# Designs tried in a protein design chat: miniprotein binders against q56419. Part 207

Target 1, 326 residues: q56419
Amino acid sequence: MEGRTLEEVQEEVFKRHGVLVPKKELEDLAKALEEAGLLLTEKVEARLKEEEEKLKRERPMRLAGLSYPEGEREARAFLEAFRASYPGEGEEARVLLMPHLEPSRVPEVYGAALAALEKTPPPERIYLVGVAHRPLKEKAAALPVPFQTPFGPALPDLPALQALDALLPFELFNTPLAFREEHSLELPLFFLKGRFPEARVLPLLVARRSPELGEALKVVLRDFPGLLVLAVDLSHVGPRFGDTPLTRTLAEEARRRDLGFLERLAEGEPEAALAFLGANPTRIDGVEVVASLLPLLRERKGKVLAHRLDLEAPTLSAVGAGTLVL
Below, E stands for the ipSAE of ESMFold2; O stands for the ipSAE of OpenDDE; V2 stands for 0.75 times the mean of E and O plus 0.25 times the DockQ between their complexes.

## First folded at step 17 (miniprotein)

Design n5 (at its last fold request DockQ between E and O 0.85; V2 from the best seeds 0.78)
Fold by ESMFold2, look of step 17:
Structure n5 (fold): chain B 326 residues (1-326), chain A 107 residues (1-107)
Amino acid sequence: as target 1 above (326 residues)
Amino acid sequence: TEEERRFEELFIEAWELLFLGYDSGNPEIMRQAIELFKEALEIAKRTGDPEREAAVLATLALAYYQLGDWEEARKYAREALRIAEEKGIEYVIQYARRLLEWLERLG
C-alpha cells in the first residue's frame, strides 16, 4: 500500500519471508562498507595488488600461531598429538577425504587422516582440493607457488599443474588473492606436509562444480600419479549458519546426512551420495568438490575412518567433519 | 592522518580475521578480530566520526553473534542503530534491524 517507506517495506518482507543467512550478512555488510569507502580504499587496493604479486611467488603461512604452532619443533609435537588422538589403525588411501575445520575442534578426525597416511606409500605428489571461501574468477583455481609450512615449503608440481591448465577451458591460475587466507588448503596441508615432506603439491580450489576439472584431472593423474585429497567439511547447522538453535532432531538429521553421504562415497557411488543430499538442507560443503571430481570417485570403494558432528555450545550450532579413505 | 591510518589498518585487519574466524570455525580468531574492532571503535569515537563508529559497532554485533554472545550482539546492534538512525546511515540501519529481529526470533 502507499505511504510506506522503502525501508519499512523491505523490513516487513524480511520479517515475513526472509531468512537471516549469516555468511550473506557478513558479505553484504563488507560490500556496503567497501562502497562507503571504509573497507576498500585506494590504499587498500594498492596493497591488494602488491599482495597479489607476492602470491605469484609464494604463499606464506596465515594460520601459524592461530591454528597450529609456527616453530618446526612445536609443529611436529602438535602433529604427533593429533595422531595420538585417534587410537585406531588407518588404511591405505588413493583418495583421502579429510576436513578443513579448525583442527582442535576435531582432533581424532585429523588423527584418522594421519593414520591413513601412515598406511599410504609416500606419493610423488598430492592433489589437494579445497573449497574456495573467497570468490574465484572461474569455477576452479590453482596457485603454482610454494606454500610455506612449519615443515618447510610445500613445492608445487609445476609439470602436473601445467598439464592440468592446458586441458581446461579456462585459465587455471586465475585468482591469486583467493589463496591468501584459504584455510581449506592451509590446514590440511600442515598435516600432509608433516607426513609427506618430499611430496609436491597441486593446490586446487573449487568455487562451483566443474565437470571439466574432474575430466582433466582424470587425464593428468594417469601421467602424474599421486594422492588425491578432498579437503572438505560436512554439515553446518544451527544459528551460526542461519538455522534455529541446534536440537536433538537437527543434530540427528545432520549426522544422518553426513554419514549417508560418506557411506555412499565409500561404496564408489558419488552420484548417489549427491542425490542422497537433495537440496542439501544441512549445508554439507563437500558437494561442489565431489560434484567436480565424479570421474575420480566412481567405483572406488573404501571406508569411513572417523566422523564427528562437533558441537559449538556457545552458538548452539555444529559442524560435521569426517575422514574417508578410498 | 595518523589516527585515520591506524583506524583503517585495524578495521581492515579485523575484517580479515572476522572472515577467517567465520570460515575456519576458530573462535579465538574471532576474539582477536573483536579486540581490533574495539581499538578501532575507540579511534572512531576519539575522532568524532559517526559513520566509522556506527560501522564498527555493526561489525562488532556480527562478531559477537558469531561467538554466540548474543547479549553483546544485541547491545552493539542497538548502539549502531541509534547512531545510524540519527545520522541517516542507511546500510547500518538495515543491517542492525535485520540482526535484532533475527535475535528476537531466536529468543
Scores: ipSAE 0.764, ipTM 0.896, lowest interface PAE 1.2, mean pLDDT 91
Fold by OpenDDE base, look of step 17:
Structure n5 (fold): chain B 326 residues (1-326), chain A 107 residues (1-107)
Amino acid sequence: as target 1 above (326 residues)
Amino acid sequence: TEEERRFEELFIEAWELLFLGYDSGNPEIMRQAIELFKEALEIAKRTGDPEREAAVLATLALAYYQLGDWEEARKYAREALRIAEEKGIEYVIQYARRLLEWLERLG
């Protein structure tokens, strides 16, 4: 195997044996079950409509008691513990890239984000850009309602959201149900709200690269300054994601891609970061977000504060996470 | 029927948890999904609905796969395949076969 790229190896494995793509298999099975009438019934549709109506008022916590404590006191202790897990000091951030992976898997990476936030003056508003793990009607979406947290509701910045909507060629306020359980917003928001309780939030999801979003945000940020947060994970490798069990070679490649991506972002070269990934064979999660926000990332120099490739031992799979300040 | 309604409720909720657990990387969420799927499975067995039974079994196979329990995943996939082949449930047959093939490669 000396001299072959990971892509070549993966292609060979695919050609020889076929590769299960677990996410696709989940989606395909779900779709088949829906078509068979097992997952989508009239009653379910009615419930979804009711939930959609509720989402016009607020987005409740979904992961409280699962990923973070529900109670405020316990939540504060949780934040402190995560901060303590990172031994370094942070830097002031105008742009923060942080993970949305289950916090317990990468505590020091979230700790690094908290360290950065400690050095960041309280923003008036936070542009929180997550990854849509469910389909959106448009390339990107926003939910202009309060998001519940253990620290109280994170209130939307309606004027800034409206300004953003006005500059986009599509309706920004689409697919509210996609926000219902979207952890890529909820998990980072826990840490952000805990640190900046008075900041308003623009909860944004990206499903597909939208250059229009980055250009629009660049304009909006002039009139509505704030902290930009990219809530993205990095490589996803192993059986859970369609690869063979994690090997040293696979882990090294995942780390190389993660760090190469982050370092190029830290140098203010987001296009180079994307180009470096090529076909993205290790499945870096945040590519569509970064691709959408190029105008906001260009020429911004920063620092990688933390990185981890976290092994999930039972599945012999790993997920990369990082914290970057710009 | 009430049982059919309950099955649907459990099955949908479990699938939501399965996606959430998969995407978030929280195995406890997937374990919760599995518990709900098992309840749904019992309903499907009681009602004598082989399609629902096969569907839940296939889903359980996938859920156990996501937890790294390859043995249980194989067990449920084989049972799903058996029922699906007997009853001509094509989409389950196809899925279960693919999953079994992948599981064989994992050892």
Scores: ipSAE 0.796, ipTM 0.918, lowest interface PAE 0.7, mean pLDDT 92
ESMFold2 (binder alone), look of step 17: mean pLDDT 84; pTM 0.835
ESMFold2, fold request of step 18: ipSAE 0.702, 0.714, 0.731; ipTM 0.873, 0.878, 0.885
ESMFold2 (binder alone), fold request of step 18: mean pLDDT 84, 84, 84; pTM 0.831, 0.834, 0.833
OpenDDE base, fold request of step 18: ipSAE 0.768, 0.769, 0.771; ipTM 0.912, 0.912, 0.913

Design n6 (at its last look DockQ between E and O 0.75; V2 from the best seeds 0.00; counts 0 for: pae E 1.7 > 1.5)
Fold by OpenDDE base, look of step 17:
Order: structure tokens, then C-alpha cells, then sequence
Structure n6 (fold): chain B 326 residues (1-326), chain A 107 residues (1-107)
């Protein structure tokens, strides 16, 4: 691989071997099944309508007992264990970038986030921006309802959400079903609610880059100050994501891209961070979120507190996670 | 029918879990999806619906692929392909063939 870019290698592999099962293949299969009438029937539609109606009231936990404990006592012990997994001290955050990967895979990265939160004065509200892993009707969406956690419900900041909606050229409150199982909000919210039980939350999802969102949030944050949290993962490499099994070279490239991305963000240069990724051949998850929040990330200097490229041994794949404070 | 309804319920719930499991990095979610797909598969077999059967088999192949169980993934993909070719289910044929090609590259 001396002299060839990862992109060139990937293109060659792609040309020779085709794409291994990327997320798009999963989506394409789902679409084909829907078109065949196997995933979307009248009865399913009725059920989905019922679920949508429920989501007007609250968003229940979906990962309790799977990714984190359901009981409050156990959940508190869980938080303490994760905090203990990070040996360092945190820094005060105005903006926190943290993962949404399965917590057990990257405990010290979540621990670093908790360490940062320990140094952060309790915010009135948390702008929690996750990644939409399901399609949205618009580029971004919000769900203005309580999110259930082991620590009690995370209550929405309705005035701030309404202010945000008023500044966007599209309806913010769209695609409620996309929130139903979205872990990119649920997992970070567990840690955030555990640390800041009284904070209101603005649960936001980004499907596609929306410069309008960042500009609107910049205005809203003046009247409704709070902690901005980017819940994003970094590189996704290996067979699960369309690559060959993880090699030293692939892992080094993933780390290089992850750290290069985070370091440029830490320097207050989000445009440079995006440019550094180019075509994003290691599939950094948080690109669309960062691209949407450029006005809020510019000129903010900070520190990378943690990074891990976690190997999933059964699939020979790896996912990058990081914690950044600005 | 009640069985068709149950199939649809299981199949959707399993697909929801499959999506979540794919993105979350928690293999237990995928295992739960697989259990539901297996129930759906049994219904499809009992009702004699080869399209549903082939679809579930193809999806199971994908789920096992996502778990890193390449052997089971190959097994289910081959069975999906067999049924789909017999019945002319083109989208399953196309998918199962692609998946098998991917699996061949993994060894």
C-alpha cells in the first residue's frame, strides 16, 4: 500500500470485489421488502400510527436492560463505574462531543465525557444533537416530549424548541418514529440525565447537513443558553461496514482520520476538520452533525479528552469513539 | 389471517432491532432480532408462503453476517437463494447472490 491512498485501495477493492454489506445494502433490502409489501402492511401502518400517537406523550426507554441498567440504583453504579474507567480529569464544556456507541465498548470515552460534565456547571438545558440512523422527512428533526431514563424523564425545553422551529425553513417537529429507537440520543442522554437531573433537553437528530440548523441554534442559544452536546461516533471500518477485515494499516488510517478530525475541531477549525476527511472513506459518523453546527464550532478551542478505536472481534470490524470538550 | 398478522408484527419488530443493532454496536440486539426472525420463518413455512420464507431467510443471513457468524450467514443465504430461484423472487435472488459473494471474500 505504499504510495496509494486508502481511497485508491478501497476503490480498487470495490472494483475487484464489490462493496461488502454497508448500511446502504441494509437500507436497500429494507426498501425492497417494503416494495414487496412485507414490511409495510395496512396493519403495520396502523401500529405505526399508534406508536406515533404514543410518541406525542413520551419516548420510552428502548435500551434499558440491554445497554444500561433499568433500575436507578444500578444505573447510578453504572455511571460511577464508567467515570472510574477514565483516569483523567475533565474540563469545563460549553460544547461536548461524545459517542453514542454501545457504552460497554468504549467505557473510558464515556468516562471522559462524565469527567467533563463534573467540571461543567449544571446547565438549564442541553441541546442534544444525535445522528439519524433512520430517514427523516427533513434534514433535521426534534421530538418535543419527555425521554424516559432510569433517573426519571428528561423533560423537553418547549420554549427553546419552539424558538428553534420558528427560525428554521422547515418543520422541526417531523418524523417522530425516527426517534422511537434512536440510540444516538438515548445512550448519551443516560449519562447526561444522570449528571444533570434538572436540565431540560432539546433532543435533535440530523440526517443531512443543515447549515440552517447551526445558524438557528446560534440565535436560540443567545436567548436560551445551554450545553451543546454532539452525540456522534467516528470511523466505522471492517466487514460490517464494507471493508475487508481490520488490518494494522486500516486501523492506523481510521485512528489518523479520527484524531485528525477531533484535533481540528479542538483548534476551532470545523471546516478544516471536514475538509480533512474528504470523501470520508473510513465513514466517520458525525460528519453531517458537525457540518450542520459549523457556526457553533468555529473559533472554539478545546481539548480531546479521549479516543478509542474499538475492535469488535467477531466481525473483525472497529468503530472509533472520542470525547472532545470546547 | 392471524398468522399473517403475527408474521408481519414479528418481521417488522425484528427489522427494527436489526437496524438498531447494526448501528449501536450491541450484538445482543442482533441476537434478539434473529430470534424474532426465526419465529417469523416458522410461520412462513407453516403458511406455505415462499416469498415470506425467502425474505426472512435472506434477512437472517444478513443478521448473522452482522454478528460475524459467516457460516450461518452462508447457510441462510444459500437457502434463501434456492427458494427464491425456484419461485422467481428476483429481489431476494439478487441480494442473496451479493451476500454470498461478500461471504466468499471473507473466507
Amino acid sequence: as target 1 above (326 residues)
Amino acid sequence: TEEERRFEELFIEAWELLFMGYDSGNPEILRQAIELFKEALEIAKRTGDPEREAAVLATLALAYYQLGDWEEARKYAREALRIAEEKGIEYVIAYARRLLEWLERLG
Scores: ipSAE 0.741, ipTM 0.897, lowest interface PAE 0.7, mean pLDDT 91
Fold by ESMFold2, look of step 17:
Structure n6 (fold): chain B 326 residues (1-326), chain A 107 residues (1-107)
Amino acid sequence: as target 1 above (326 residues)
Amino acid sequence: TEEERRFEELFIEAWELLFMGYDSGNPEILRQAIELFKEALEIAKRTGDPEREAAVLATLALAYYQLGDWEEARKYAREALRIAEEKGIEYVIAYARRLLEWLERLG
């Protein structure tokens, strides 16, 4: 017993009997229903093909009326309320780390991002790097079409996207359907487009770490300067993520890991930030994006503006979110 | 039939909302998925289709679990299991048993 808390021993015993991983259960049940003919029927396949053709022209809003208002006037007021949720001042960003968690759960963290954008000269373009929640055919992907927002379309920076594609050892424009429901781009984009209505966007997803992506982006950013945004969440702990119920000790560890990760990034030491996480026991979401973008994060010092480990009382779970400027 | 097409449309839409709600961490999206699943459940009952009924019940159990309403999750998982055991619907049996065992460990 010496050297380990009661909670640590209880967690080990709990996990030795196996755990239910809810996202895997969702995926397995959906697959079983597909094989039984109850999902992915001919109708579903036709619908997906139609949606894929639409995505060759534009990416429509999926979260309007769910996570933010659809109308421009209401959306403007909504965005300003988020800024007001963070009473502090921002700092100019060349790189901004911000969340993609449901905005109403972490309003001051999104507000801190807006405060940073207030201090940031309007860029010609934004490199928006999210986390793929659907499988990609490659380690990373882009979708070179307008993304609809309540503030008008966020237009793609086609020359920069083409330059990036040319430098990669794989086809960058490889999985359009993965963008259809991708909130890790849509939610941050709402705030970015609202603040920088004239900026073009490179909408990028990372599924698995790609050193090639970071090297290519470093080259592209020299010729096509802009704001780099890492749209990532931090710790994921508790039963909603296939973990033991949240305890005070686990929450404190998740906070410590979130902040330690962010602080090492703020020191310009992204390798140290990754090493600090080890096996990533609190499942920080930003690891694959940070690991891909090492050349862009090294030696770039900055500041953590906000952090919240947001508790989900009904699920005994929590998700961490933060705002970092570099 | 018209009701079979309506079931399929509801079930597909509800599944899309279920994944979106899970991934984004937005419980209102999960609640909207549940409402569509409940409508689909009524259709499955009216058409007397036990595989559709068991599938929707299993999915409702998962949706309520993700929402943190674990009493409702148990309720739907038990009913899904009952039908699935009677009709030999193996994927529902496996899922419902795993969820119920897990919920028992959570207390």
Scores: ipSAE 0.638, ipTM 0.858, lowest interface PAE 1.7, mean pLDDT 90
ESMFold2 (binder alone), look of step 17: mean pLDDT 84; pTM 0.840

Design n7 (at its last look DockQ between E and O 0.76; V2 from the best seeds 0.80)
Fold by ESMFold2, fold request of step 18:
Structure n7 (fold): chain B 326 residues (1-326), chain A 107 residues (1-107)
Amino acid sequence: as target 1 above (326 residues)
Amino acid sequence: TEEERRFEELFIEAWELLFLGYDSGNPEIMRQAIELFKEALEIAKRTGDPEREAAVLATLALAYYELGDWEEARKYAREALRIAEEKGIEYVIEYARRLLKRLKELG
């Protein structure tokens, strides 16, 4: 029976390292409790190993009943409400940037993504690239299994995933437990599967920028064409993220950085978009995904359809979200 | 014991919800985590386990802090500190004092 060390299980469940948006208070207490033996008991560890084995076969819904309805009928009504929150028309997308923030906080931003999908011919497959919120063993990872949704399973594009794995200098299928809780794939996937029920999916996570991923994807997309989706959020500002309380000045700066980033991407200038952010003082989390995918973003011009810097009034904090079509 | 097993299951599930709510920016998920932490707290009290009780209180303080309910966060952090000082639970003492200092600085 091949067992991982307690430290490896703890790291996959409770530690987040290298993630752009810090979680210091959560990680510090979780680490202290782990060191005291209060979190990962022998029974909990066994359950997590069983869940890891199940994740090699399928990825269950984690956010049903929490961020979206579990039932298919209710889920379709939910989608329609989001589309109605954006009164405009979309544009056809070969590349779509959309958020992974809780949908109810930015309904018109998700609605804009739905409007873009309405104008987009159904793809054979969707390259869904999210942001890892749990540590990965490598710069990027995939999980080549069906992801359950209220609209049925989103089936993996196994040939495309295997082609991608073969081109990378690291094992692509490397951290199954990191997908267990990963909302940056699940939340966008709900909208994508609801609109494109026949499309297969490549569920990809980026922990740290990987130029190798972008070069490999450029090759794979040539042979396996499809829709590229960057499932990323923008600025993270305020005390929840280690800042002082949000002021009008900090909010204006965060908005300026969000829009400047998106507009440069819309001009087909992803290097300029990254350079515009400098040290990334408002913690736009899309940076590592964009930096990985430069070969796929260069010279693709498009349009920003929506943006919101959403205020978390109780924490005096805010998170930015946007919809961009290329 | 049966209650000890239930505490362990609740505590890890609540932590998973806390991270999930934090990462997704969904305060309702974090509030669900708080409800599970409160249930775990009652078990720790009934079983007379002061380290578990202090640990859950510190975690409740953290959860309310991340929700922006800083008055509740101070309440739970002070209670965690009281028990931890009485019983010599050093990692809770250190964490609760740090959180209370941060809460004082934020207002």
Scores: ipSAE 0.830, ipTM 0.931, lowest interface PAE 0.9, mean pLDDT 91
Fold by OpenDDE base, fold request of step 18:
Structure n7 (fold): chain B 326 residues (1-326), chain A 107 residues (1-107)
Amino acid sequence: as target 1 above (326 residues)
Amino acid sequence: TEEERRFEELFIEAWELLFLGYDSGNPEIMRQAIELFKEALEIAKRTGDPEREAAVLATLALAYYELGDWEEARKYAREALRIAEEKGIEYVIEYARRLLKRLKELG
């Protein structure tokens, strides 16, 4: 692999491209510190290269002990508690939309996902599509290595990944460092692996809408059937995201957009769901993922199992999360 | 030096945690980042590096801002600005002033 330019490393570490929550203040300072030589030193670059080499073999847990327990026994108890937080029953899923927000903020939404998984026959493989919170070299990427979990490694489906790569007009296996700490894959994978220990996984990230991805996946799914999981959050509103403090009006607008988006997806109208959002003024996280997967979402009917707009009181801000089964 | 090495290690690790906590919506992770930044700050003070000190102070201000602790954010931003103005650290001056302006608008 040709040595990454300093610029590429800089972009991977500090530049965030996409529908990401305005991180302007973080990014601006990080960039300034980088330019001052305070963040990306030669030693840091060497470490990142070593980490990239390790990512050729496996993706270690990053959020163990932070967002979920590291130990298997404790992790199982964690799963049970989250399932218990949702009082309803699930439905069989062919497509599951679930959050990637910190689980403790929206336990019942993750609980709803677990409820759906209980009604779902164990898939041979899981297509796990997350949101790239770091820049990708291409519109989408995959990391074809085992992902560590408290329940053992989630093994990649290499044949299916290779088939997907062959159908894409770009190299699928790009930007491995973007996966290193990507919570949009790690958090949902915890729940998925805990429920389906034998399922292989295709860990995919989307940075920007790729219609080619959806078309390619549609073909691949014929030969390599499996569960499709969209790991996405919904609205981001309040001062942390550039709005005024959360008001009843702002919360109602966020809920309206979240539910309107999910309901249109549940009706099998993903284009209508995207159109409903327009310029996406409440910053629904999953727009680029949904836009990439249109061929797989069309004409599918399903049900919204859960939704929450979770208030972060200190910042007077809120994040939407939902669980949808198709 | 060993202290400089330790500073660099702490500072980058803390920034990684800050981004991780911010993106995942986990304030506890951001609080962990703050603790590492505080350790880095103490090193910068001991080594007598005003640029590193000002940089960490500005970063702490930002971290507290993102946590919604606007009082602490203002405190650290003012201190960052003071040192940066004294030493002519322009990028910190600019950032700290901008952050203080934003904090004034919120509060």
Scores: ipSAE 0.840, ipTM 0.943, lowest interface PAE 0.6, mean pLDDT 92
ESMFold2, look of step 17: ipSAE 0.673; ipTM 0.886
ESMFold2 (binder alone), look of step 17: mean pLDDT 85; pTM 0.843
OpenDDE base, look of step 17: ipSAE 0.803; ipTM 0.928
ESMFold2, fold request of step 18: ipSAE 0.771, 0.814; ipTM 0.911, 0.926
ESMFold2 (binder alone), fold request of step 18: mean pLDDT 85, 85, 85; pTM 0.843, 0.843, 0.844
OpenDDE base, fold request of step 18: ipSAE 0.840, 0.838; ipTM 0.942, 0.942
ESMFold2, look of step 22: ipSAE 0.819; ipTM 0.934
ESMFold2 (binder alone), look of step 22: mean pLDDT 85; pTM 0.850
OpenDDE base, look of step 22: ipSAE 0.804; ipTM 0.928

Design n8 (at its last fold request DockQ between E and O 0.86; V2 from the best seeds 0.77)
Fold by OpenDDE base, look of step 17:
Structure n8 (fold): chain B 326 residues (1-326), chain A 107 residues (1-107)
Amino acid sequence: as target 1 above (326 residues)
Amino acid sequence: TEEERRFEELFIEAWELLFLGYDSGNPEIMRQAIELFKEALEIAKRTGDPEREAAVLASLALAYYQLGDWEEARKYAREALRIAEEKGIEYVIQYARRLLEWLEDLG
């Protein structure tokens, strides 16, 4: 990569191999397997229907025992350990940007989020906006049911969700199955519920940028004030994501993009943050979320509390994570 | 059959875990996916279904790739390709070839 742009390297890799093995490659294989009748059967369809019906009542934990402890006592100890991993003090947040990456990879970044939450008066409700890693029928979706956590269920704010739905040009309550295993909500919710046990939650997913969502939320927040949380990751670089193994140059570029993005957000310039990324060659995860929430991010000044580009050594890949308060 | 049903259950669950592991960045989830794929593979071998066998092998190759085990990924990709070429399973042939090409410069 020395002396070359990231785009040039990616193009070379693509030309050489014809494959970048990004998430799309997983999706393409999955699709081929589905078309071959190996991943979608009548029984699977029946199961999915049953699961969809269950999701009308509650969203169970999927990552308990995998990413965080299932038991409340252990979960509290887990929470305290993560807080302890961040040596600084937080700031009051009206908007919190935090990661949804596997917590053990970026403990101090989650710790920074917890530090911010310590300085934040308990909100009546939390607007939790995650990234849809599964396709949605619409640009955004909500699941208006309790989300299970080790600290008890996170209960939905139905009045606020209904108000939001009424202002959107599409049905907000779509694609419930997309929420079934969505870690971008489950992981941050663990920390949020642990800190604010009485807060209602609006679990929202964004698949594609929806300016309508930001405008609608701006209106809803007037009548239903609360903490806005963007659960997003930053750069994804290395072989897992279609790049060559992590180099100093690639890591520096990822950090530059991550920090440049976060700093512009901290300055209250979300459009500049998006523009700074351009084609987003390091694959910052939260772009569509930020693009959807522009009305809520404009002119809000804040502070970057933490950032990490976490190396996954076996795959020579790295993922960026950050904590920002506004 | 019961074995076919069990294969499908394992294979689907393994793919769910594969996606979840990929997206979350939790390698333990990927390891769980691999365990389920291995069980599915044994069923496919017993039932003598080369398409299912090739499909699982390709999936295992991908899962090991995601763990950074390039050697095992190559091994399973080659085996997937072999079976797929023998039986004319085009989508597996295409995928396995691409994966092998990508793996040439890794590990």
Scores: ipSAE 0.806, ipTM 0.924, lowest interface PAE 0.7, mean pLDDT 92
Fold by ESMFold2, look of step 17:
Structure n8 (fold): chain B 326 residues (1-326), chain A 107 residues (1-107)
Amino acid sequence: as target 1 above (326 residues)
Amino acid sequence: TEEERRFEELFIEAWELLFLGYDSGNPEIMRQAIELFKEALEIAKRTGDPEREAAVLASLALAYYQLGDWEEARKYAREALRIAEEKGIEYVIQYARRLLEWLEDLG
C-alpha cells in the first residue's frame, strides 16, 4: 500500500482479473463468503452431514416441481408431451447421446431421445454418464443408491457398479455430495426411467477425462450389457459464459461446431470429433465425457436425430443440445 | 438471534438455487434465488449488518446478470460497492468492481 496509490493497486488487481469467467465468479464469491462465515456455518455443516448420510442410502429428487412435475400422473403426461414435440421416428440405440439442459428449452431434442428409446429393446441396465458440476475427489464418481423419480426409484445395478469400481485405479464411490444437486443425471433419468421402468441404472459423473473409465466400462459392458447414455450438452456461447454478445456469426459457428462434432461421432470417429473442436472455442461440455469413453465410441456408426442451439434472448447467449444414436 | 438464523437459512438456500439455476440453465430457478436474496436483504437492512447487506447485494447482482437483467445487476453491484468501500469489505469491493466493469463492456 505505502508507495502506491489506491488506483495503482486497483489497476494491478484488474490486470490479474481482466478475464471474466461467470462460473468462476460465482465460485470465487461463494468461497469468499464461506471464508467470511456467511455460507459455511455450524448449521450448514450439520445439514450437509445429514444430507451426505441420506445420499449413502438414496438420492432424492431435487428438480421435481421445478423442471418436471412431482406427481406420477402429471409426470407421465409431461413425458408424452415431450415425445409429441418430436414428430419423427427414432432409431434403435446401443449408445444414446442426449442433453441435460433444462428440458423446456429443447423439447424436441428430448423428444428425439424418447423416439430412440421407443425403438430400443428394454435394457437390463442403463449406464448414465453425466457431467459433474461440483468437484469430485477423483476424475469420475458413481453413487450406488436408488435415485428417486416420479415413476418410482431408479435402482442401482450394484454388481455392475462393483465390477466397474474393481477395475478402476481409484475409488469410484468417492463424492456423495456431488450428486445432491446434479441435474446432468436427474434430468435425463426422468426420461429414461419413465420409458424403461424396470431398468437398473449406473449413475456416473465425469469431472475430468479418464481413459481408465472408458477402458473399464468396455470390459463391464461386455459382462453386463446395457444402454450407454452420454448426458451432455454442446456449445455454450455468449455473455453468460464469458463471451461477447451472441451475433449471427457466433451462432453459426456454434451450430457448425455442434453438428460437426455430432456428425463425426455418428461416423464412429470420436477422436476426429474431438480434433474438430480444437481448443473448443464454443465450450462444448460433452468433450470430457466423449474423451473418457473413446473405446466405447470408436467405429460405432449412427445418426444425429435432432439438434438445437437454444437462444437466451435476455442474456444474448445460447446453449446447444443434440440427440445422437449409435 | 432468530433474525440471524433466518438470514443464514435464506442466504444459503438462495446460493444453492443460484448455482443450480446457472448450471441447469433454468431461469425460473434463478428467479427463485432472487426472491430469497431479497428477503435476506431486508433482514440485513433491519439488523444493520453492513457485511451481510453488501454480500446479499453482490449476490443479487450476479443473479440478475445471469438472467440478462443487466440494469438491475448494475444497480445492485453499485449498492454493494458503496457499502463495501465505506466499511472496508475487500472481497465485495473486488467482485462488485469486476462485475461493473464487465457490465460496461457489454453495454
Scores: ipSAE 0.783, ipTM 0.914, lowest interface PAE 1.1, mean pLDDT 90
ESMFold2 (binder alone), look of step 17: mean pLDDT 85; pTM 0.858
ESMFold2, fold request of step 18: ipSAE 0.679, 0.696, 0.668; ipTM 0.865, 0.888, 0.878
ESMFold2 (binder alone), fold request of step 18: mean pLDDT 85, 85, 85; pTM 0.852, 0.853, 0.850
OpenDDE base, fold request of step 18: ipSAE 0.793, 0.795, 0.792; ipTM 0.929, 0.929, 0.929

